# VH-VL binders against Transcription antitermination protein NusB (nusB), part 1

All scores and structures are predictions.

Target 1, 140 residues: Transcription antitermination protein NusB (nusB), of Caldanaerobacter subterraneus subsp. tengcongensis (q8rad1)
Amino acid sequence: MNRTEAREWVVKMLYQYDVSKLPLEKIFENFYEEHDPGEQKEYIEGTVRGTVEHLEEIDREIEKYSKDWPLYRMPRIDLAILRCSMYEMLYGNIPVSISINEAVEIAKKYSTDDSPSFINGLLGAFVREKGLEEGEANDN
Below, numbering starts at 1 at the first letter of every chain, in headers, positions and changes, except where a header shows other numbers; Kabat numbers aren't used for antibody chains.
F, E and O stand for the ipSAE by ESMFold2-Fast, ESMFold2 and OpenDDE, each averaged over both directions (binder to target, target to binder). V2 = 0.75 x the mean of E and O + 0.25 x the DockQ between their complexes.
Where letters were taken out, [cut] stands.
The coordinates of atoms that the task and the answers printed are left out; those that the model quotes come from them. Centres of patches stay.

## First folded at step 1 (VH-VL)

Design D1 (framework fv_dalutrafusp)
Fold by ESMFold2-Fast, scan of step 1:
Structure D1 (fold): chain C 140 residues (1-140), chain A 119 residues (1-119), chain B 107 residues (1-107)
Amino acid sequence: as target 1 above (140 residues)
Amino acid sequence: EVQLVQSGAEVKKPGESLKISCKASGYSFTSYWINWVRQMPGKGLEWMGYIYPGDSDTNYAGKFKDQVTISADKSISTAYLQWSSLKASDTAMYYCARESWGDYYFDYWGQGTLVTVSS
Amino acid sequence: DIQMTQSPSSLSASVGDRVTITCRASQSISSYLNWYQQKPGKAPKLLIYAASSLQSGVPSRFSGSGSGTDFTFTISSLQPEDIATYYCQQSYSTPWTFGQGTKVEIK
């Protein structure tokens, strides 16, 4: 599978983790019974595990930019998308433009009609406030 | 209606501590940033820092990081700006301002607190 | 830090004149530029946000334009109550920074 498919699976796995009480190892096991991740295995497992490991930090960022919307009122798939994207930007060294574009496309495919705009707006605000735009990151 | 009401004018001596306040009303205090802005007599506006009361996250302009502490008390919807040891160069008008979500503009301002530090 | 430079530092104009103030950022800030009005003895008041959006309750004679590094603020027909100092502010990246201000006076 390609990286775009792998990212969709990361989002689906984060969603499963959020709505079920399955441990990550069982979520991976179930996935591998039906799918071969190929070269994407390290990306999938690394991103899922990393996101969960940093979940408290990431959720605080989402709450900060959701403007009066508590996380429990957010569509769970939107939350999974935001968590994945923020982890990739903070720890995965994924370019901001790629992460946001992919998040928006996943939202168009799996969430409500309003979700792409919401996700784009929230991630844009997050990126600007954290100084994660490409121009600022590359000033090293 | 949204209001930010600041504490009254202060006259202090160098070396004294001071804590000034900005009381918010008319909106969800934990959902917006509160910024502090300094204006020295006859000079322009200088951003000092902000607090997001929802999680107490703070950010300071470099020159103010070791000079002041910004804090907030959710129970009374009040933000604070504090000095442990005032200097004559701290003489200024201090404004608090609410920052909107998204485009990060200061939509409501307090009336200002004049702080005079002289020996 | 992003540096904001305003031009001119002061101006005098007649009632009814078109007044233009410019603001330049030391790096691209997209459209994250706000304009504030400060009358003597008063707190600043937001007039324009996101480079060109007029704040609710602000008279339509005030407008803003620009993107990237160069921004313009315009008063289409200066009124006596417009005597004030005007400040631009970038909201692209912390620390938030202001221009030095432009003092507008009536001739």
Scores: ipSAE 0.006, ipTM 0.535, lowest interface PAE 14.3, mean pLDDT 87

Design D2 (framework fv_dalutrafusp)
Fold by ESMFold2-Fast, scan of step 1:
Structure D2 (fold): chain C 140 residues (1-140), chain A 122 residues (1-122), chain B 107 residues (1-107)
Amino acid sequence: as target 1 above (140 residues)
Amino acid sequence: EVQLVQSGAEVKKPGESLKISCKASGYSFTSYWINWVRQMPGKGLEWMGIIYPGDSDTNYAGKFKDQVTISADKSISTAYLQWSSLKASDTAMYYCARDLGYSSGWYEFDYWGQGTLVTVSS
Amino acid sequence: DIQMTQSPSSLSASVGDRVTITCRASQSISSYLNWYQQKPGKAPKLLIYAASSLQSGVPSRFSGSGSGTDFTFTISSLQPEDIATYYCQQSYSTPWTFGQGTKVEIK
């Protein structure tokens, strides 16, 4: 699978982790029963595990830019998309424009009609505030 | 009832320090950004900087980065603008303003304080 | 920095007149433009956001239009209480910048 498809699976796994009682190891096991990640295995597991490990600070960033959408009221799939994208930009060394563009495309495919605009706006505000630019991540 | 109430007028000499305040009420203080805007006598509006009170994260206009400090105290729902050493050119009306931040416009200043007049002269 | 230029710097009109103010950005800002009203001795008040969206509680005689670099603010029928200075502001890129203001007076 290519990186775009792998990112969609990362979002789905983060969603499943959020709404289920399954540990990450079981989520990965279930995925591998039906799918072969190929060269994307490291990206998928690294991004899912990394996002979960940094969940507290990522959620604080999301809350900061989602004034009228506290996390508990946010569509769970939107939350999974935002978590994935923020992790990629902060810790995954993924270029900002790529991460945001992919997040918006995933939102168009899997979320509500309002979600692409909401996600683009929130991530754009986050990037502007942090001073992140194309190719720059982990600002320091 | 959302309100931003600013501290009273100040008359200072060049070189003196000053800290003015903006007290918020009627909403969750830590959930919204607070901006500071300067208006020199007879002139237009200039954005100075912004703070997110939830974590005290700040962003400044380049012109003001080394001239002022923006801070907030969550326990009393108050944002601050401070100078270590005032100049005559700092004479102006200073406004605080709240914004939503989550929509397409970062600084849709939906509620404003009444302003604090700062006069700096020798 | 993005420069915002307003036209005219001042105007005088009669009650009931249609008033138009223009704002030009030095580069494309899409629809990230706000309009504020500042009455003498008072703080500014948000009237329009996202170029054309009317702020809640603001009378429908106020409207905005435009995208990219050229924007227009209109008062369809000027009222005495509309006497103020009006400012455009871009929210596309920091630092946020304002136009120089347009003073609206009644004849």
Scores: ipSAE 0.007, ipTM 0.595, lowest interface PAE 9.3, mean pLDDT 87

Design D3 (framework fv_dalutrafusp)
Fold by ESMFold2-Fast, scan of step 1:
Structure D3 (fold): chain C 140 residues (1-140), chain A 120 residues (1-120), chain B 107 residues (1-107)
Amino acid sequence: as target 1 above (140 residues)
Amino acid sequence: EVQLVQSGAEVKKPGESLKISCKASGYSFTSYWINWVRQMPGKGLEWMGYIYPGDSDTNYAGKFKDQVTISADKSISTAYLQWSSLKASDTAMYYCAREGPLPYDWFDPWGQGTLVTVSS
Amino acid sequence: DIQMTQSPSSLSASVGDRVTITCRASQDISNYLNWYQQKPGKAPKLLIYDASNLETGVPSRFSGSGSGTDFTFTISSLQPEDIATYYCQQYDNLPLTFGQGTKVEIK
């Protein structure tokens, strides 16, 4: 599979982790029963495990920019998308423009009509505040 | 063996309530989604919605969101599809189908179907 | 909603013939498409997932291909037991949607 497909699987796994009571090892085992990640295995497992390991830190950042929305009231697929993208930018060394654009595209496919704009706005604000790549934020 | 077994055929009058079931066996019921699919006589397949039994999360197709209720009882590994007031246009075969372990994937296995006939 | 259109709606072919069914999505769905077989009086059965992957236990004469908006399902050598209606289904976006079905009959 390619990186775009792999990122969608990362989001789906983070969503499953959030809504199920399964440990990560079981989520990966279930995935491998049905799918072969190919060259993307390291990216998938690294991003899922890394996101979960940094979950409290990432959730604090999301909450800071979600205004009056507590995380538990946010659509869970939106939360999974935001968590994945923030991990990629903070710890995965993925360029801001790529991570945000991919997050928005995933939101268009799997979330509500309002989600792409919400996700783009939240991630854009995060990038500007952290000073990651201010110029690139305007491209998303 | 992984299996979904649905309740038997129903013959009802307009205005009556109905609850049909889909009993799962051979796998962890709370780790997969159950989808409901309608097939009207001589017509194709229509997705109605899903439930994730692990936390009772549900999602409905817009056409069905105010017409039916999807629920599950994890203590007996059974999912339900319920109408408060049946219409003649609800006459159809109703299938349940397992999806997982990840969401937005494929349906396997399927239940054998429950035929619901609504006529006066 | 994503609209799935199958062609043809029905076909008749002889045993041993190559049968081709197409499915078109109203927008790009990448490879997020499944194919199901439904025999008269039976529940549907998964044949192909993710556009081109053959489900375990399904005969190798069945295959799928395509990406984006145009998809093809092929039976390389039609057998009597293949008489059924075949459905494509997208899972790129909610609500999940099916094609209208293609009825395959012998002769």
Scores: ipSAE 0.005, ipTM 0.569, lowest interface PAE 11.0, mean pLDDT 87

Design D4 (framework fv_dalutrafusp)
Fold by ESMFold2-Fast, scan of step 1:
Structure D4 (fold): chain C 140 residues (1-140), chain A 119 residues (1-119), chain B 107 residues (1-107)
Amino acid sequence: as target 1 above (140 residues)
Amino acid sequence: EVQLVQSGAEVKKPGESLKISCKASGYSFTSYWINWVRQMPGKGLEWMGIIYPGDSDTNYAGKFKDQVTISADKSISTAYLQWSSLKASDTAMYYCARHEDYYWGFDYWGQGTLVTVSS
Amino acid sequence: DIQMTQSPSSLSASVGDRVTITCRASQDISNYLNWYQQKPGKAPKLLIYDASNLETGVPSRFSGSGSGTDFTFTISSLQPEDIATYYCQQYDNLPLTFGQGTKVEIK
């Protein structure tokens, strides 16, 4: 699979982890029964594990830029998309334009009609405030 | 064509054991969760538990954890619900239903197995 | 466990009427709610998933809305074949839980 497909699976796995509370290893095993990640295995597992490991910090960032929306009232697929994208930007050193564009496209496929605009706005604000245009975490 | 076909109706006495089945066809059995749902006569739906057939991982509603065992046999694409000792209060229609990992809508259901437990 | 409460428990309406059923969760479940239809003697059928998404093959007269704790299921123009019991179900957390059901009858 290519990186775009792999990112969709990362989002689905983060969503599944959130709603089912299944161990990550079980989620990966279930995926491998029907899907071959090929060269993307390290990206998929690394991104899922990394996001979960940094979940508290990432959720604080989402809260900061989601204005009045508590995380638990956001559609969980939106949370999964935002968590994946923010992890990639903060820790994965992924170019911000790629991460935001992919997040918006995933939202169009799997979330509500309002979600792509909301996600784009939130991630745009996050990127601007942290100065992440070069894919580096902002120290200030 | 996706199908979940359940075993036939059962008439049992209190204290007897019972194992009912849900046979899947038309899809990859190991890629979908199987849920068991109880409906007592004239009552609503109660979720009992779930199994992932690929590795037999299970989760039970607290009320049913010590009353039933959920299992699956990958070689014949069949999930099971089992009682070691039936009670009259187990009289109900039992349904199996599948869902995908990240979509929790039960899109296909078995036709149901009626279990009657009486002296 | 998350408790799901439906209102009303039963209703009678005429063909062509707009029918509304509500479902309330004991805690915030975002949009993690399904609606099922069960006709007498048959297994339930999924109608709506993720609170507002129509399942493939389901007539457009069925719709769902709401988020958080309060949800609504609507039949815009009741047909004779719609006579059934309708159930909401949350999947925000295990164990999965259903509402008690709303029986829809024709007058």
Scores: ipSAE 0.000, ipTM 0.537, lowest interface PAE 13.4, mean pLDDT 87

Design D5 (framework fv_dalutrafusp)
Fold by ESMFold2-Fast, scan of step 1:
Structure D5 (fold): chain C 140 residues (1-140), chain A 121 residues (1-121), chain B 107 residues (1-107)
Amino acid sequence: as target 1 above (140 residues)
Amino acid sequence: EVQLVQSGAEVKKPGESLKISCKASGYSFTSYWINWVRQMPGKGLEWMGYIYPGDSDTNYAGKFKDQVTISADKSISTAYLQWSSLKASDTAMYYCARLDYGDYWSPFDYWGQGTLVTVSS
Amino acid sequence: DIQMTQSPSSLSASVGDRVTITCRASQSISDYLNWYQQKPGKAPKLLIYAASSLQSGVPSRFSGSGSGTDFTFTISSLQPEDIATYYCQQSYSTPWTFGQGTKVEIK
């Protein structure tokens, strides 16, 4: 599978973790019984584990930009997409434009009609607030 | 309805400390960013920094990060701008302004009336 | 930091005139540009956000346009109450930066 497919699986796994409460190891085992990640295995496991390890921090960032709308009322798939993208931008060394574009495409495929615009707007605000596009430029 | 009310004018000497306030009303204080903007006499607007009162996260323009402290008290919906030691060059009008990132374009939609700080001799 | 440059620095016009102010960003800021009006002795007031969106309660004679690096603010028919300094501001990336301001006077 390619990186775009792998990212879709990361989002699905984060969604599954959120709604099923299964241990991550079981989620990975279930995936590997039916799918071969190939060279994407490190990316998939690293991103899922890393996102879960930083959930409290990432969720606080999401809450800042979703004012007056509690996370527990957000579509679960939207939350999974936002969590994945924020982890990638903060810790995964993924270029901001790629992460946001991929998040929007996943939202178009798996979420509601309003979700792509919502996700694009929220992630864009996050990136501008943190200065991530400038911060991901090479050293001075 | 939404209001930001700032503390009154201050006249200080170099080396003195100062803390000015911006009291918010008419909205959820912890859901919006409070920004501080400086305007030196006869000059334009200069962003200093902000605070998100919900978690006290702050961000400062590089020029101001070692000169001032921005804080907030949720219990009274008030944000603060503080100097430990004033300089004559701090003489300016200081505005607080509300910012809504949830709007996705991040304008300063409501402003306080300003606090004039004069630092001389 | 993103630098914002306004032109002209000042202008004088008659009541009823069309007034145009431009703002240039040192790099692309998409449509993350706001315009503010500051009357003498008063706090700034938001007029336009997202380059072209009119803030609620602001008269329709005020408009904005542009994207990327070049932006325009227009008053279609200048009124006496419009004498003020106008500022553009980029909200694309912190630190947020303002143009130097354009002072509008009536002849």
Scores: ipSAE 0.007, ipTM 0.603, lowest interface PAE 11.5, mean pLDDT 88

Design D6 (framework fv_dalutrafusp)
Fold by ESMFold2-Fast, scan of step 1:
Structure D6 (fold): chain C 140 residues (1-140), chain A 124 residues (1-124), chain B 107 residues (1-107)
Amino acid sequence: as target 1 above (140 residues)
Amino acid sequence: EVQLVQSGAEVKKPGESLKISCKASGYSFTSYWINWVRQMPGKGLEWMGIIYPGDSDTNYAGKFKDQVTISADKSISTAYLQWSSLKASDTAMYYCARDSGYDFWSGYPEFDYWGQGTLVTVSS
Amino acid sequence: DIQMTQSPSSLSASVGDRVTITCRASQSISSYLNWYQQKPGKAPKLLIYAASSLQSGVPSRFSGSGSGTDFTFTISSLQPEDIATYYCQQSYSYPLTFGQGTKVEIK
């Protein structure tokens, strides 16, 4: 699978983690029973585990830029997309333009009509306020 | 365009089960939260709980958590409120209501559209 | 749970009067406060959201203000069709809670 497909699976796994009582290891086991991640295994597991490990910090950042919308009221898939993207930008060394573009595309595919604009706006505000550089790497 | 149509009035005996419905149309059902609200005769509004139809995530007011089950069927854009065993104290008007859902610019949850209500009468 | 208290519980006013209803939250809810109108025999209707924003299609005589714990709902010039019970609701935290309602009648 390519990185775009792998990122969609990361979002789906984060969503599943939110709505189930399953531990991450079981989520990964279920995935591997039917799918071969190939070269993307490190990215998938690293991003899912890393996002969950930094969940409180990431959720705090989302709250700062969500127009005062409580996280519990946000569409769950939007929350999973935002969590994935923020983890990538803060810890995954993924260029901000790539992470934001991919988040918006996933939102177009899986979320509401308003979601792509919201996700783009929130992540854009986050990047501006954090002083993150658009380019090859986010390493501030 | 946007409509929430609830099932008709019910007359039941204590101990009977009941499932009432709220059918949504005119919007993406899986993208908006659906709330259930109780109004006892002559009394005010009481929030019972909420469901996100996209993943069936639910949250209940403590008073109702063990009394009712909220569910949704995405294939027919319908939300449900169910009792396993009715009590006389369940006699009330029950409303479903959509909150505004996700909105980047206005962002505040509110019940922007309501069903017409289902009157449930429980009497022996 | 956040308790919402409205004042008064009921009022009678004349057509053309300014009507004011207050709503107090037991803790800060920022601007996550909505106002609903319920006419006899009908489902509630959203009038005001985010404490002060007028819902599309709602007459401009209805307004809301406040933040934190103290909120006000005003009808600038009461009309006969405004006879109804009005409810505030906090949407800040679960469980969502409503005020007890204020019944508005015309003298």
Scores: ipSAE 0.006, ipTM 0.535, lowest interface PAE 11.5, mean pLDDT 86

Design D7 (framework fv_dalutrafusp)
Fold by ESMFold2-Fast, scan of step 1:
Structure D7 (fold): chain C 140 residues (1-140), chain A 120 residues (1-120), chain B 107 residues (1-107)
Amino acid sequence: as target 1 above (140 residues)
Amino acid sequence: EVQLVQSGAEVKKPGESLKISCKASGYSFTSYWINWVRQMPGKGLEWMGYIYPGDSDTNYAGKFKDQVTISADKSISTAYLQWSSLKASDTAMYYCARQEYFDWLPFDYWGQGTLVTVSS
Amino acid sequence: DIQMTQSPSSLSASVGDRVTITCRASQDISNYLNWYQQKPGKAPKLLIYDASNLETGVPSRFSGSGSGTDFTFTISSLQPEDIATYYCQQYDNLPLTFGQGTKVEIK
């Protein structure tokens, strides 16, 4: 599978973990019984494990930038998308433009009509405030 | 098809423990929140808290946080509301109500209610 | 906590009358407001969600309007089976909060 497909599976696995509370090992085992990750295995496992390991930190970031959308009001799939993207940008060394663009595309495919705009806005605010965006005016 | 069936009326003394139930049927139990709502005799509705059975996530109104415990058993599609030590002021009708987690739906189905009477 | 204030606390009207109930939120809740009907001795029933959307199976004489802080619930032509207490509820923020209820009686 390619990276875009792998990212969709990461989001689905994070959603499954969030809803079912199954151990990650079982989620991966179930996935591998039906799917071959190919070259994406390291990305899939690394991103899922890393996101879960940093969940508390990532959820605090989401809360900061969600403003009028507290976590309990968010669709669980939106939470999975936001968690995946924030992990990629903070710890996965994925370029912000790629991560945000892919998050928006996944939201269009799997979430509500309002979700792509919401996700784009939240991640954009996060990136700007953290100074992760390339070429942003410097302020030490 | 969709039903929330609550346990029967209870008559208890102050200081006793109690656990009441809300059994769901006709839908995927783990895909919806279950909310608990109190109604004191002759009074209005008060939200107590929720549980999302899919992951056992709970949230309580501040007034109820140290008074009750909300739990669920996925294997039998049942949510619970529990007191370790009842007070006379707990006398009320207690309702469970379903809420769709993903699509922001309101309390679309309600249980019939469990009357709890706490007196000497 | 978001406080929901309903008015009036009770009213009496004749069959066929237009009945209006209001609900005010202590802060902006956009359209995240529901209306429930509770008939004597029964559990509440959802009538209106998201301020103005009629729940499936609910008679068209019931309607809701408003956004932000001020909301209205209307029964366009009161029927005997409409005797009940009506509650608004915000779901913009936790804890979820209800108005105190409006008791509707037939004269």
Scores: ipSAE 0.000, ipTM 0.521, lowest interface PAE 13.3, mean pLDDT 86

Design D8 (framework fv_dalutrafusp)
Fold by ESMFold2-Fast, scan of step 1:
Structure D8 (fold): chain C 140 residues (1-140), chain A 120 residues (1-120), chain B 107 residues (1-107)
Amino acid sequence: as target 1 above (140 residues)
Amino acid sequence: EVQLVQSGAEVKKPGESLKISCKASGYSFTSYWINWVRQMPGKGLEWMGRIYPGDSDTNYAGKFKDQVTISADKSISTAYLQWSSLKASDTAMYYCARLGYKWYSYFDYWGQGTLVTVSS
Amino acid sequence: DIQMTQSPSSLSASVGDRVTITCRASQSISSYLNWYQQKPGKAPKLLIYAASSLQSGVPSRFSGSGSGTDFTFTISSLQPEDIATYYCQQSYSTPWTFGQGTKVEIK
């Protein structure tokens, strides 16, 4: 599978973990029974494990940018997307534009019509405040 | 296979305490959320809250947060719903339900219900 | 909280009729919508999950469709044992919420 498809599975696994709290090893085993990750195995397992290990930190960041709504009320698929993207940007050394664009595309496929804009806005605010995004300089 | 068996009907007076149970069998009890759903006589279904027995994590719907306590005993695969002081407005059928999943969430197994009647 | 409203509140139909029930969400919920059947005096039973997926063991005459805010549940050929109240339920975000129910009766 390619990286885009692998990222979708990372999001689905994070959703599964959030809902079921199954040990990650069982979530991976269930996935491998029907899917061959190929060269994406390291990315999938690394991103899922890394996101779960940094869950408290990531969730605090998400809470800063969600308007007065506690995380437990957020759509679970949106939360999984945000968690994946924030982990990639903070710890995975994934370029912010790639991570945000992919998060938006996943939201279009698996969430509501309002979710791509919500996710883009929240992640955009996050990267601006953290100083992660560096745009192309313009001539004066 | 999977079963959720609830305790029997209760007739109580206002102010009395009550604890009803939901015993699970046929699956790993600690690996699934157990939810409590209320149905007042002649009315629809209302989600009250849930517990994850593996770590006792709980979530409540706002209107039920200070009215009931949800708990579980994993040694006997049993979830509980408890009132410290019943009101007549607590008269209802109470269901427990397992939250199933496979990339989506749904209530896949339900207990048979416990009828609670509160009257003077 | 996401509010779910069903239409109609009740209906009467003849055996063999096609029955359609509508469920509307107060905000978009993608395909995170389930349908349950509740017969008098019994616990609800899952029929459809993820808007259109038939639960194992459920007769094929039951189907669901829709996405976003508008969903439909259909019984292609009503049978006497289908007399029940049907509920939609969103699983997009907590708290989980149900429609008010649609009572299906035989004429």
Scores: ipSAE 0.198, ipTM 0.761, lowest interface PAE 4.3, mean pLDDT 90

